# Ledger of designs, part 11: VHH binders against Ras guanine nucleotide exchange factor efc25 (efc25)

Target 1, 234 residues: Ras guanine nucleotide exchange factor efc25 (efc25), of Schizosaccharomyces pombe (q9usu1r752to985)
Amino acid sequence: TPEEFASQMTLLEFDYLKQIPSREWIFRSWVSRDSRSAVRNYINFSNCFTYWIINCILEKKNTKARTAVISFFIQTAYKCLSLQNFSTLMSIVSALNSAPIYRLHAAYKLVKAEDIICLSGLREIVETKKNFSTYRALLRKAELPCVPFLGVILSDLTFIDEGNPDVLDSSPHLLSFNKRHRLADVVADVCRFQSSSYEMQSNTDLQSYILHRCRFVNQDLSYLFDKSLSLEPR
Short names: E, the ipSAE of ESMFold2; O, the ipSAE of ESMFold2 at other seeds; V2, 0.75 times the mean of E and O plus 0.25 times the DockQ between their complexes.

## First folded at step 4 (VHH)

Design T38 (framework vhh_etentamig_d1; at its last look DockQ between E and O 0.71; V2 from the best seeds 0.56)
Fold by ESMFold2 at other seeds, look of step 5:
Structure T38 (fold): chain B 234 residues (1-234), chain A 122 residues (1-122)
Amino acid sequence: as target 1 above (234 residues)
Amino acid sequence: EVQLLESGGGLVQPGGSLRLSCAASGFTFSSYAMSWVRQAPGKGPEWVSGISGSGGSTYYADSVKGRFTISRDNSKNTLYLQMNSLRAEDTAVYYCARDLEYSGMPYYFDYRGQGTLVTVSS
């Protein structure tokens, strides 16, 4: 069921988020390629989950079966929105927007109009236009608990490192304090999300299943695109 | 030490062209998706274009589709952005950004260069 899946994904992702120590945000432990940080572990899971969705769709041999999987994930992403789980929402929409899946026009033709309209609205949320303006507006209004999308957090931390064009250039001390103040604001906001909890009941069997399936997915996008072509030729 | 060095920025007239380069060092370049991100004065960063680690997949913001072309040369550890039909709205500092996700979907930028200024004015 999309509702149960969304709930358990939300608990999984929230546990990943809660495990990130504050020192990783301050020191950006994930930048070193040889470092194994909690942030890198979480991002690796999110990537594996995105590719797992792609594989689930492409494993179905007939068009109706692929349509059913696509519809399942649209409905799951919609439930994630209501749970304020923006991380799983982003992963699902990214998978559905991937080249191997986006091109499956025969399967998408069979998706109910209601779900297509829903997907269109979800796609607006993940758009990068004006620095994720739609997503950021939703995040500002969100109550706790909430699972934010790490990509925007990392982007904020990464782009604070260089000069802010609105800061006075002739004041190195003021620039340094402004940079540190902005970094502290981002970190404080992340800590706020980490400080709450979801009240949903854990289903450890389903969570273990998801974690196990995600570890072994094929992430070769060239292979997956070729598989997509064999299922729905040009 | 991870390093990204952008170059090729400058002053150009509307309708003109410019080619940006980004030299990468201190990491296995081909293991990472890469993007160009720009920041206009007084604005937040705006993603422009991305390319997978192999170079097999490219992505563009709607505002630059058909005008900009991203590419990479993994043998030279270099990322490129060819910018054609430039407009005043393209004026910004352009950053080369490394992505923790190999295919660039969704993107997780963990490092960027110092940027190169592109000014489009008559």
Scores: ipSAE 0.556, ipTM 0.813, lowest interface PAE 1.8, mean pLDDT 86
Fold by ESMFold2-Fast, scan of step 4:
Structure T38 (fold): chain B 234 residues (1-234), chain A 122 residues (1-122)
Amino acid sequence: as target 1 above (234 residues)
Amino acid sequence: EVQLLESGGGLVQPGGSLRLSCAASGFTFSSYAMSWVRQAPGKGPEWVSGISGSGGSTYYADSVKGRFTISRDNSKNTLYLQMNSLRAEDTAVYYCARDLEYSGMPYYFDYRGQGTLVTVSS
């Protein structure tokens, strides 16, 4: 069910989050693809999961079957929102917004109106406009436990490096202090998220299935787009 | 050592054109999707445009679609942004950014350059 799947994804995502040591945030260990960092492992899992969703939808030759899979993931994303699992929510919406899936008008036409309304709301949460303002507002109000979206955190760290030179260009020491303060705030927030836990029963079989399928997923977007065209030519 | 160095910024009148360049070194340029990200005074970073490693796919923010064109020359390890029909609201520091490859979307980055200032004013 969407609820069970959302619960198990939340437990998996949280396990990846908890494995990230504080040093990786400071030294940016994820910048090298071959670093074997905990951050890179989490990114790889998230990417595999996103592409697995795309493959699941495109494996259905029948339009009604594709609609059922799309509806399942919309409902799963909504349950993730209820669990404050923004990571899985972002992955699902990214898959549904991908070129191979976004174009499936016939399948979307069969989706129930309430699920379409739900998807529109989820899309608004993940919008990049005003530096992810909608997502950031929700994250600020979120109570623990919560799984934040790693992509926003990692990008914030990338843009912190130089500080605010246009504000404090006459005071290099003050500029360095401000940069360190902003980095420390990000690290503190991540540690806060890692300090809690979700009190849900683990389904080992489902978790194993998800991890196994993510390992072997096709991530060739051109191939997947061509497959999308073969299923719905327009 | 990964390096991204932007150039081509400056003062331009509304309706004018400008071409930004980003010279990359220290990594296999063709293996990475690249983006342009801008930051206006007092605002957070705004993703502008992205391009796949091969150059086969390009993406644009709604605010620049039809006016800006992203391109790359992998033989020269260089990323470009051709900006046409510039408006006052395009005034910002423009950063060349290397894609994090997260969730298949070109909005997340693991490295950026120092930036180049573009001012659109009379």
Scores: ipSAE 0.515, ipTM 0.783, lowest interface PAE 2.1, mean pLDDT 85
Fold by ESMFold2, look of step 7:
Structure T38 (fold): chain B 234 residues (1-234), chain A 122 residues (1-122)
Amino acid sequence: as target 1 above (234 residues)
Amino acid sequence: EVQLLESGGGLVQPGGSLRLSCAASGFTFSSYAMSWVRQAPGKGPEWVSGISGSGGSTYYADSVKGRFTISRDNSKNTLYLQMNSLRAEDTAVYYCARDLEYSGMPYYFDYRGQGTLVTVSS
């Protein structure tokens, strides 16, 4: 069921989040792709999951089957919103917004109206407008437990950190102290999210299935787009 | 070790043009998608344009489509932004940014340069 899938994805994502050592947030260990990083391992899992969704849809040979998979993931993303799992929510919407999937108009035409309305609301959350203002507003209202979306956090650390002048006419003294304070605030927020717990029961069989299925998925968007064209020609 | 150095900013009149450059070093430049991100005073960062590692795919924010052109020269490890028909609202510090490689979306970054200031007088 979408509900159980969402719950188990939330537990998986939260376990990845909890395992990130505080030093990685401070030293930004993910910037060097040559060294292992718990942050990068988590990102790699999220990417595999996103592309697994794309592959699940495109492997279905008929339109009704593709529609059923799309509907399943819309419902899963909606449950993730209620669980405050923004990471899985973002991964699902990213997959559904990807060029190979977004163009599947015949499949989307068969999706129930309630699920289309739900998807429209979910898409608003991921919009980049005004520096992700919709997502940030939801995150500010969220209580613990919560799985935040790392992409915005990591980008914030990037644009606060090294070589980030506010304005050239600003005092360099104030810029330096403001930068350190802003970095500390972002890191403190992440640590706060890591300090909570979800109370859902683990389903180890389903979690193992998810992890196994995500392993070694095809992530070549050009290949996947060509497959999409074969399934629903222009 | 990773370094991005922007240049080419300055003062320009409305309707004018500028070309920004970003020199990259300390990583395999051609393996990474790259973007330009701008930040006006008192505003958050705004993604402007992105380009795939090979240069085969380019992307633009609606606010700059038709006016800005992103390009790269992988033999020179350099990213470019040609900005035409400049407007007062284009005034910002422009950063080149390396793609985070997260969910295939071009809006998240793991490294940026120091930026170059573009001022469009009105």
Scores: ipSAE 0.575, ipTM 0.820, lowest interface PAE 1.7, mean pLDDT 86
ESMFold2, look of step 5: ipSAE 0.421; ipTM 0.749
ESMFold2 (binder alone), look of step 5: mean pLDDT 83; pTM 0.845
ESMFold2 (binder alone), look of step 7: mean pLDDT 83; pTM 0.845
ESMFold2 at other seeds, look of step 7: ipSAE 0.449; ipTM 0.756
ESMFold2, look of step 16: ipSAE 0.494; ipTM 0.786
ESMFold2 (binder alone), look of step 16: mean pLDDT 82; pTM 0.838
ESMFold2 at other seeds, look of step 16: ipSAE 0.521; ipTM 0.785

Design T39 (framework vhh_etentamig_d1)
Fold by ESMFold2-Fast, scan of step 4:
Structure T39 (fold): chain B 234 residues (1-234), chain A 122 residues (1-122)
Amino acid sequence: as target 1 above (234 residues)
Amino acid sequence: EVQLLESGGGLVQPGGSLRLSCAASGFTFSSYAMSWVRQAPGKGPEWVSGISGSGGYTYYADSVKGRFTISRDNSKNTLYLQMNSLRAEDTAVYYCARGYDDLFSPYYFDYRGQGTLVTVSS
């Protein structure tokens, strides 16, 4: 069910989040693609999961079956919002907004009006406008536990690290102090999110299924777009 | 040693056009998705546009769709942003940013350049 799937995704996402040590934020251990960092593992999982959703939709040969999968993920994303799991919410909306899936108008025409309205609201929450202002406002209002969207955290850290000081007037010592202050704020927020827990029954069979399927998914966006065109040529 | 160097910014009147360039070095350019990210005065960074490593897929923020065009020349290790119909709200420092090979995580940036200032008068 959407509810059970959302619950198990929330437990998996939270486990990935909880495993990230503060050291990785400080030393940017994820910047290498070959990194065996906790952040890199989480990024890889999120990407695989997003591609898995796209593959699930496109493997269905008939329009009604594709509609059923799309509706399932919309309902799952809405349940994730209720659980304050913004990470899975972002992954699902990103998959549905991807070029191979967004263009499937025949499948979307069969989606219930309730689910279309729901998806519209979810898209508004995750929109990038004004530096994710809607998402950031919702995150600030959220009570623990919650799973924040990792992308915003990583982006904030990247923009902190890349300062361009006036070398004639700015001391490297003062710049380091300012960077550490801003970095400390981000790390403190992450530690706050990690300090809580979700009290839900673990379904290890479903969790293992998700992890296994995500590892063996086609991540060739060009191939997936061509497959989309074969299913709905216009 | 990853290096990204932006150029092409400047002062332009509303309705005008500018073309930004980003020269990349220190990595296999064609293996990475690239993005343009802007930061307006007093605001946080806003993702503007992204392009896949091959150049086959492009993505745009709703605020710039139909006005901006992202492109790349992998033989020259260069990323471009063609900006048309510029508005006062487009005023920002524009950063070239290296993303991962997956645009579904467009905010997972590991490097950015020093930026180039675009000022749209009034």
Scores: ipSAE 0.255, ipTM 0.626, lowest interface PAE 4.8, mean pLDDT 83

Design T42 (framework vhh_etentamig_d1)
Fold by ESMFold2-Fast, scan of step 4:
Structure T42 (fold): chain B 234 residues (1-234), chain A 122 residues (1-122)
Amino acid sequence: as target 1 above (234 residues)
Amino acid sequence: EVQLLESGGGLVQPGGSLRLSCAASGFTFSSYAMSWVRQAPGKGPEWVSGISGSGGSTYYADSVKGRFTISRDNSKNTLYLQMNSLRAEDTAVYYCARGEVDTAMVYYFDYRGQGTLVTVSS
């Protein structure tokens, strides 16, 4: 069900978040694609999950079945909002807004009016406009526990960084005071999110299913767009 | 080390055009999605445009669709942003950013350059 799926995704996302040691934020260990960092593992999971949603929708041969999957994820995203799981919410809305899925007008015509209204509201929350202002406002008002969207954290860290290293100061441990202070604020926020827990029952079977399905998901957006065209031409 | 160096910014009249360039070094350029991100005075960063590693897929913020064109030359390790029909609200520091993967609408950025200032004034 959407409620159960949202709960289990929240537990999975929160587990990824809790595994990130503060040193990774400071030393940016996640930056290399070959990194074995906890941040890199979370990025990989988040992207696999987003593409898995796209694949789930496009694997359905008939329009009614695609509508059912779309409706399921809209309802799941809404439950994630209730759980203050902004990470899964972002992934689901991103998948539904992807070019292969957004264009499925026939499937969307069969979606219930209340789900369409719900999706419209969720889209407003995750808008990138004005530096994610709507999302940031919700996060500021959120009480623990919550799962913040990793992408905003990584973006903030990237814009705190000076881009190119100073050629006379190659040590990653030596940062300017202003830069260190801004990094400390981000790290403190992450530690605050990590300090709490969600009190809900783990469904190991569902969690294992999600993790295993992500392992083999097609992340070729061009291929997925072509598949979308084959299912709903024009 | 990874380096991203932007150029091509400057003062331009409303309705004018500018082309920004970003010279990349220290990594396999063709293996990474790239983006342009801008920051207006007193505002937070705003994602503007993204391009896949191969150049086969491009994405644009609604505010720049139809006016800006992102492109890349993998043989020269260079990213471009062609900006047409510039408006006062396009005034910002423009950053070249290395995107890891797109998540349909959002990129995870791990590096950015120092930026190049674009000022659109009458």
Scores: ipSAE 0.156, ipTM 0.564, lowest interface PAE 5.3, mean pLDDT 82

Design T43 (framework vhh_etentamig_d1)
Fold by ESMFold2-Fast, scan of step 4:
Structure T43 (fold): chain B 234 residues (1-234), chain A 122 residues (1-122)
Amino acid sequence: as target 1 above (234 residues)
Amino acid sequence: EVQLLESGGGLVQPGGSLRLSCAASGFTFSSYAMSWVRQAPGKGPEWVSGISGSGGSTYYADSVKGRFTISRDNSKNTLYLQMNSLRAEDTAVYYCARGYVDTAMAYYFDYRGQGTLVTVSS
């Protein structure tokens, strides 16, 4: 069910989040291509899961079956929002907004009006406009436990305002201090999220299934777009 | 070891055009999705455009769709942003940013350049 799937995804995502030591945020261990970092493992899982959704929808040759899978993930995303699992929510909406899936007008035509309305609301939450302002507002209001979107955290670390790109500028001490302060704020926020727990029952069979299927997904967007065209020609 | 160096910024009049370049080094360029992200004075960063590792897929923010074109030359390890019909609201520091493999769907970044300033003023 959407509820059970959302619960198990929440436990999986939260487990990935809990495994990230604060040291990785400070030293950016995931940037190295040879990194065995917890952040890189989580990134790989998130990407695989997003592509798995796309593959699940596109493997359905029948329009009705494709609609059922789309509806399932819309309902799952809504349940994730209720659980304050913004990470899975972002992944699902990203998949549904992908070019191969967004264009499936015949399948979407069969989706219930209430699910279409739901999806529109979810799209507003995850939109990138004004630096994810809608998502950031929801995250600030969220009670623990919650699963924040890793991508925003990584982007914030990448775009820590150094103000001045020239290290020979008149105020180099200010740039260094500002960077350290902002890094400390990010680390503190992540530690706060990691300190909580979800009390839901673990379904190890479903979790194993998700992890196994995620490992074997096609991540070639061009191939997936061509597959989309073969299912619903323009 | 990873380096991204932007160039091509400057002052342009409304309606003008500008082409930004980003020279990449220290990694296998063709294996990574790349993006352009901008930050206007007093505002947070805004994702502008993304391109897959192969260059086969491109993505644009609604605010720039139809006006900006992202492209890449994997043989030269260079990313480009062609900006046409520029508006005052396009004024920002433009950053070249690296995603993981084909991560255009998540729009998150692990590396950025120093940025290049684009000012659109009459």
Scores: ipSAE 0.169, ipTM 0.573, lowest interface PAE 5.0, mean pLDDT 83

Design T45 (framework vhh_etentamig_d1)
Fold by ESMFold2-Fast, scan of step 4:
Structure T45 (fold): chain B 234 residues (1-234), chain A 122 residues (1-122)
Amino acid sequence: as target 1 above (234 residues)
Amino acid sequence: EVQLLESGGGLVQPGGSLRLSCAASGFTFSDYYMSWVRQAPGKGPEWVSGISSSGSTIYYADSVKGRFTISRDNSKNTLYLQMNSLRAEDTAVYYCAKDLEYYGSGYYFDYRGQGTLVTVSS
């Protein structure tokens, strides 16, 4: 069910989050895409999961079956919002916004109106305008436990340095102090998120299934787009 | 080692034009979505424009649409931003940013350059 799937994804995402040591924030171990860092492992899992959703939808040859899978993931994303799991929510919306899936007009026609309205609301939450203002407001209001979206955290770390070359030259000590303080704040926030726990019962069989299926997912976007065209030529 | 080096910033009059360049090295530039992000003093970073790896898909923030043009030259590993009809509110440090590779994103970054200052004032 959407609820059980959302619960198990939340436990998996939270486990990935808890595995990130503070030292990775300092050394930026994830910058190389072949890095073996915990951050890079989490990013790789998120991407595999996003492609798995795309593959699940496109594997269904029947329009009604594709609609059922789309509806399942919309409902799952909504349950993730209720669990304050913004990471899985971001992945699901990214999959549904992908070119191979977004274009499936016939499948979307069969989605219930209430689920379409729900998806529109979820899309607003993940919208990038005003530096993710809607998402940031929700995260700020969120009580522990929650799973923040790594992409925004990593981007914030990337822009910690104000980077004005002239000002840096005139006051390097003050800028260095400010940078360390803001890095420390990000690390403290991540540690705060990692310090709590979700009280849901673990379903190890479902979690293993998800991890196994992600390992063997097709990540060729061009191939997936062609498959989308074969299912709904328009 | 990933490196991004911006250039072309400076002082310009309102209504003027400026062209920014970003020289990339240490990664396969042609594989990545690239963006320009700006940060005004005392403000958070604001995404300005993005361009796909091939250059075929381009997006702009509403505040710069019709005034700025993003482009890239994959043979030279260089990203460009042509800025026209500049306004005082365009004053910021402009950063070249490399995509973090979250699927469908184009808005999450794992690397940026040191930035180039653009000041629009009379």
Scores: ipSAE 0.293, ipTM 0.651, lowest interface PAE 3.8, mean pLDDT 84

Design T47 (framework vhh_etentamig_d1)
Fold by ESMFold2-Fast, scan of step 4:
Structure T47 (fold): chain B 234 residues (1-234), chain A 123 residues (1-123)
Amino acid sequence: as target 1 above (234 residues)
Amino acid sequence: EVQLLESGGGLVQPGGSLRLSCAASGFTFSSYAMSWVRQAPGKGPEWVSGISGSGGSTYYADSVKGRFTISRDNSKNTLYLQMNSLRAEDTAVYYCARGEDYGSWSGYYFDYRGQGTLVTVSS
């Protein structure tokens, strides 16, 4: 069910988060696509999971069946919000906002009003507006345990200036101190998130199923969009 | 040696236009989604616009939609941002950033950025 799926996704996401050593933040081990870093593994899983959702919806030839899958993921995302799992929440909303899925008006017409209202609220949380202000506000008030969205962390780290200070600022010692302080804050926040745990019962069969399905998902967006058009013409 | 080098910033009057360029080297440019991210004085970074590796998909923040146009020339390994109808609130350092193409996430993940180019919109 949505509750069980959300719980198991939370445990999987949290496991990926816990595997990231602090040195990866400092040395940016994920920069190359050939990297075997824990960050790169998490990014790959997150991307595959998002495409898996798109494929699950488009695999249903019947409109009512597509509606059921959409409703399932809306409810799953809401349960993730309750668990403070912002990573899975972001993945699900991203899939539902994708061009192949967003356009499925006939399927959405059959979604219950309460789920449509729910999805609207979830979309507000993941908006990029004002440097993810809504998401950042929720993350700040969140109690542990919590799964933050990795993309915001990576973005924050990328914008910490590690270049030659005298090219950017006339006070290099102050600039370097500020940069190190900001990097230390991000690393400390990640370590804080990693230090707690979710005390939910593990369902290894469901977790294995998710990991297996994500590994073999079709990530050809143009193909998926054409498939969407075949299911619901313009 | 991955390198991103921005150019085209400067002082412009409100309502004016600027075109930013980003020269990329050290990687297969067409295989990566690219973004423009800005940082105003005293504020955090704000994603502005993103483009898929092929150039087939473009994305914009609501604050710039209809005014800014992102484009790329994969034969020249160059990313562009055409900025029209500039406003005082567009004043920021603009960074060229390399990201993964995660569909709607193209603006969320950045593994490399350039040094930035300053855009000042002032009367």
Scores: ipSAE 0.171, ipTM 0.567, lowest interface PAE 5.0, mean pLDDT 82

Design T48 (framework vhh_etentamig_d1)
Fold by ESMFold2-Fast, scan of step 4:
Structure T48 (fold): chain B 234 residues (1-234), chain A 123 residues (1-123)
Amino acid sequence: as target 1 above (234 residues)
Amino acid sequence: EVQLLESGGGLVQPGGSLRLSCAASGFTFSSYAMSWVRQAPGKGPEWVSGISGSGGSTYYADSVKGRFTISRDNSKNTLYLQMNSLRAEDTAVYYCARGYDSSGWLPYYFDYRGQGTLVTVSS
């Protein structure tokens, strides 16, 4: 089941990625309020999916059931790594690192040692330190097909304009060229990722279930944290 | 249009303090998680600190935990970073960055940033 769920998430994430036209990177269409863009649609899905994981864990009244859901998502994240789906991997680890979930020590105590070791490795991959160096190294070595994490792409584009404060070139022409070159590199990378396909059987029922559940999920972090406290007070 | 304007940077001695401010406009400030991201000379950007839209949750990189405090005033559309016990390693351009609403636990997810303010820690 983790394999099938990971496969269907990979197909869904890849479909979102393929829908993003190059013009959105150039015009940064996602920045404007009320703008409709493929990038914003993908971001909204990723956020909803992450909160859905948190809700799935917290809706389980007993500790063993919460442990089972946590273990399921750890195994799903590992399968996503095997499929080079870094987007779903990032979302799952983010959910498990969230304050409502990270604090569930009793549930984590029941997780198998192998899964805890796995989670530790996955956490290392998604570490933000040194500008996502571990993730970037894996992405650079990845063969197509793969699903990159959109957040890193957006962050790179966001920081492209200012550049290094130690920039020695004072020429406006040279600075403009350097900015265009860096933008072109990001666009080229995205186009490369979009150019391939996963050859997995689509499970339309499961994909529809995921999309529907993610669409109507509670994203009130305060509520979710209070619910976490009610399940494991300490 | 979305605008983020940083201020408060400058030259400070090791062990000193600075308070950065970020004035936001063009969006519903309280609906977005906000972060401070820095970029040292010759390095890539490093996430420093984040705060949820309501201000109820705060997050810090290990390198600044215990020394820096992030806060916000939603009535003034302003984000703050109080920096204490500054070190030479804290020298960088500091950027105010916008995250997505309801994502207060994903402080490294940014879709907009300001122009930055330079902080130099040197004797």
Scores: ipSAE 0.173, ipTM 0.561, lowest interface PAE 5.4, mean pLDDT 82

Design T49 (framework vhh_etentamig_d1)
Fold by ESMFold2-Fast, scan of step 4:
Structure T49 (fold): chain B 234 residues (1-234), chain A 123 residues (1-123)
Amino acid sequence: as target 1 above (234 residues)
Amino acid sequence: EVQLLESGGGLVQPGGSLRLSCAASGFTFSSYAMSWVRQAPGKGPEWVSGISGSGGSTYYADSVKGRFTISRDNSKNTLYLQMNSLRAEDTAVYYCARDLETYSGMGYYFDYRGQGTLVTVSS
């Protein structure tokens, strides 16, 4: 069900979040593709999950079946909003807004009006306008527990950094007061989110299913777009 | 080491044009989507434009659609932003940014940026 799936995704996302040590934020350990970091593992999971949603929708040859999967993920995203799981919410809306999925007008015509209205509201939350102002307002108002968007955190850290580092000059001692203060604020916020817990019951079978299916997903957007065209040529 | 070096900024009159360049090194350029992000004095960063690794897909913020064109030359490891019909509100430091290896679908998340190049649009 959407509710159970949202609950288990929340537990999985939160576990990835809790595994990130503070040193990764300070030293940006994820920037190198060769780096084995908790942030990189979380990014990989998020990507796989987003593409898994796209594959799930496109594997359905029948329009009504595609509509059912789309509706399922809209409802799941809304349940994630209720759980303050903005990470899964972002992944689902990103998948539904992808070129292969966004164009499926015949499938969307069969989606209930209530779900279409819901999706429109969810799209506003994840919109990038005014530096993610809608999302940031919701995050600031959110009570613990909460799963924030990793991407927004990483982007904020990138803009705190002064660009191309001189490795010989890179050290905590050389950071300006303003840079150190802003970095400390981001790290403190992440630590605050990591300090709480969700009290939902773990479904290890469903969690294992999600993790295994994500690892075997096709991430070729060009291929997926061609598949979309074969299902709905117009 | 990942390096991004912007150039092409300067002072320009309203209605004028400018072309920004970004030289990339230290990574497989064609494997990454790239973006231009700007920051006006006293404001937060604003995503401006993005381009896929192959260059086959381009995306623009509503504020610059029809005026700005993003492009890339993977053989030269260079990203470009052609800016036309410039307005006073386009005044900002423009950053070349490497997109995270994650699918955001609508927005852009960055793991690296350059030092920036200042664009001032003033009469």
Scores: ipSAE 0.278, ipTM 0.662, lowest interface PAE 4.3, mean pLDDT 83

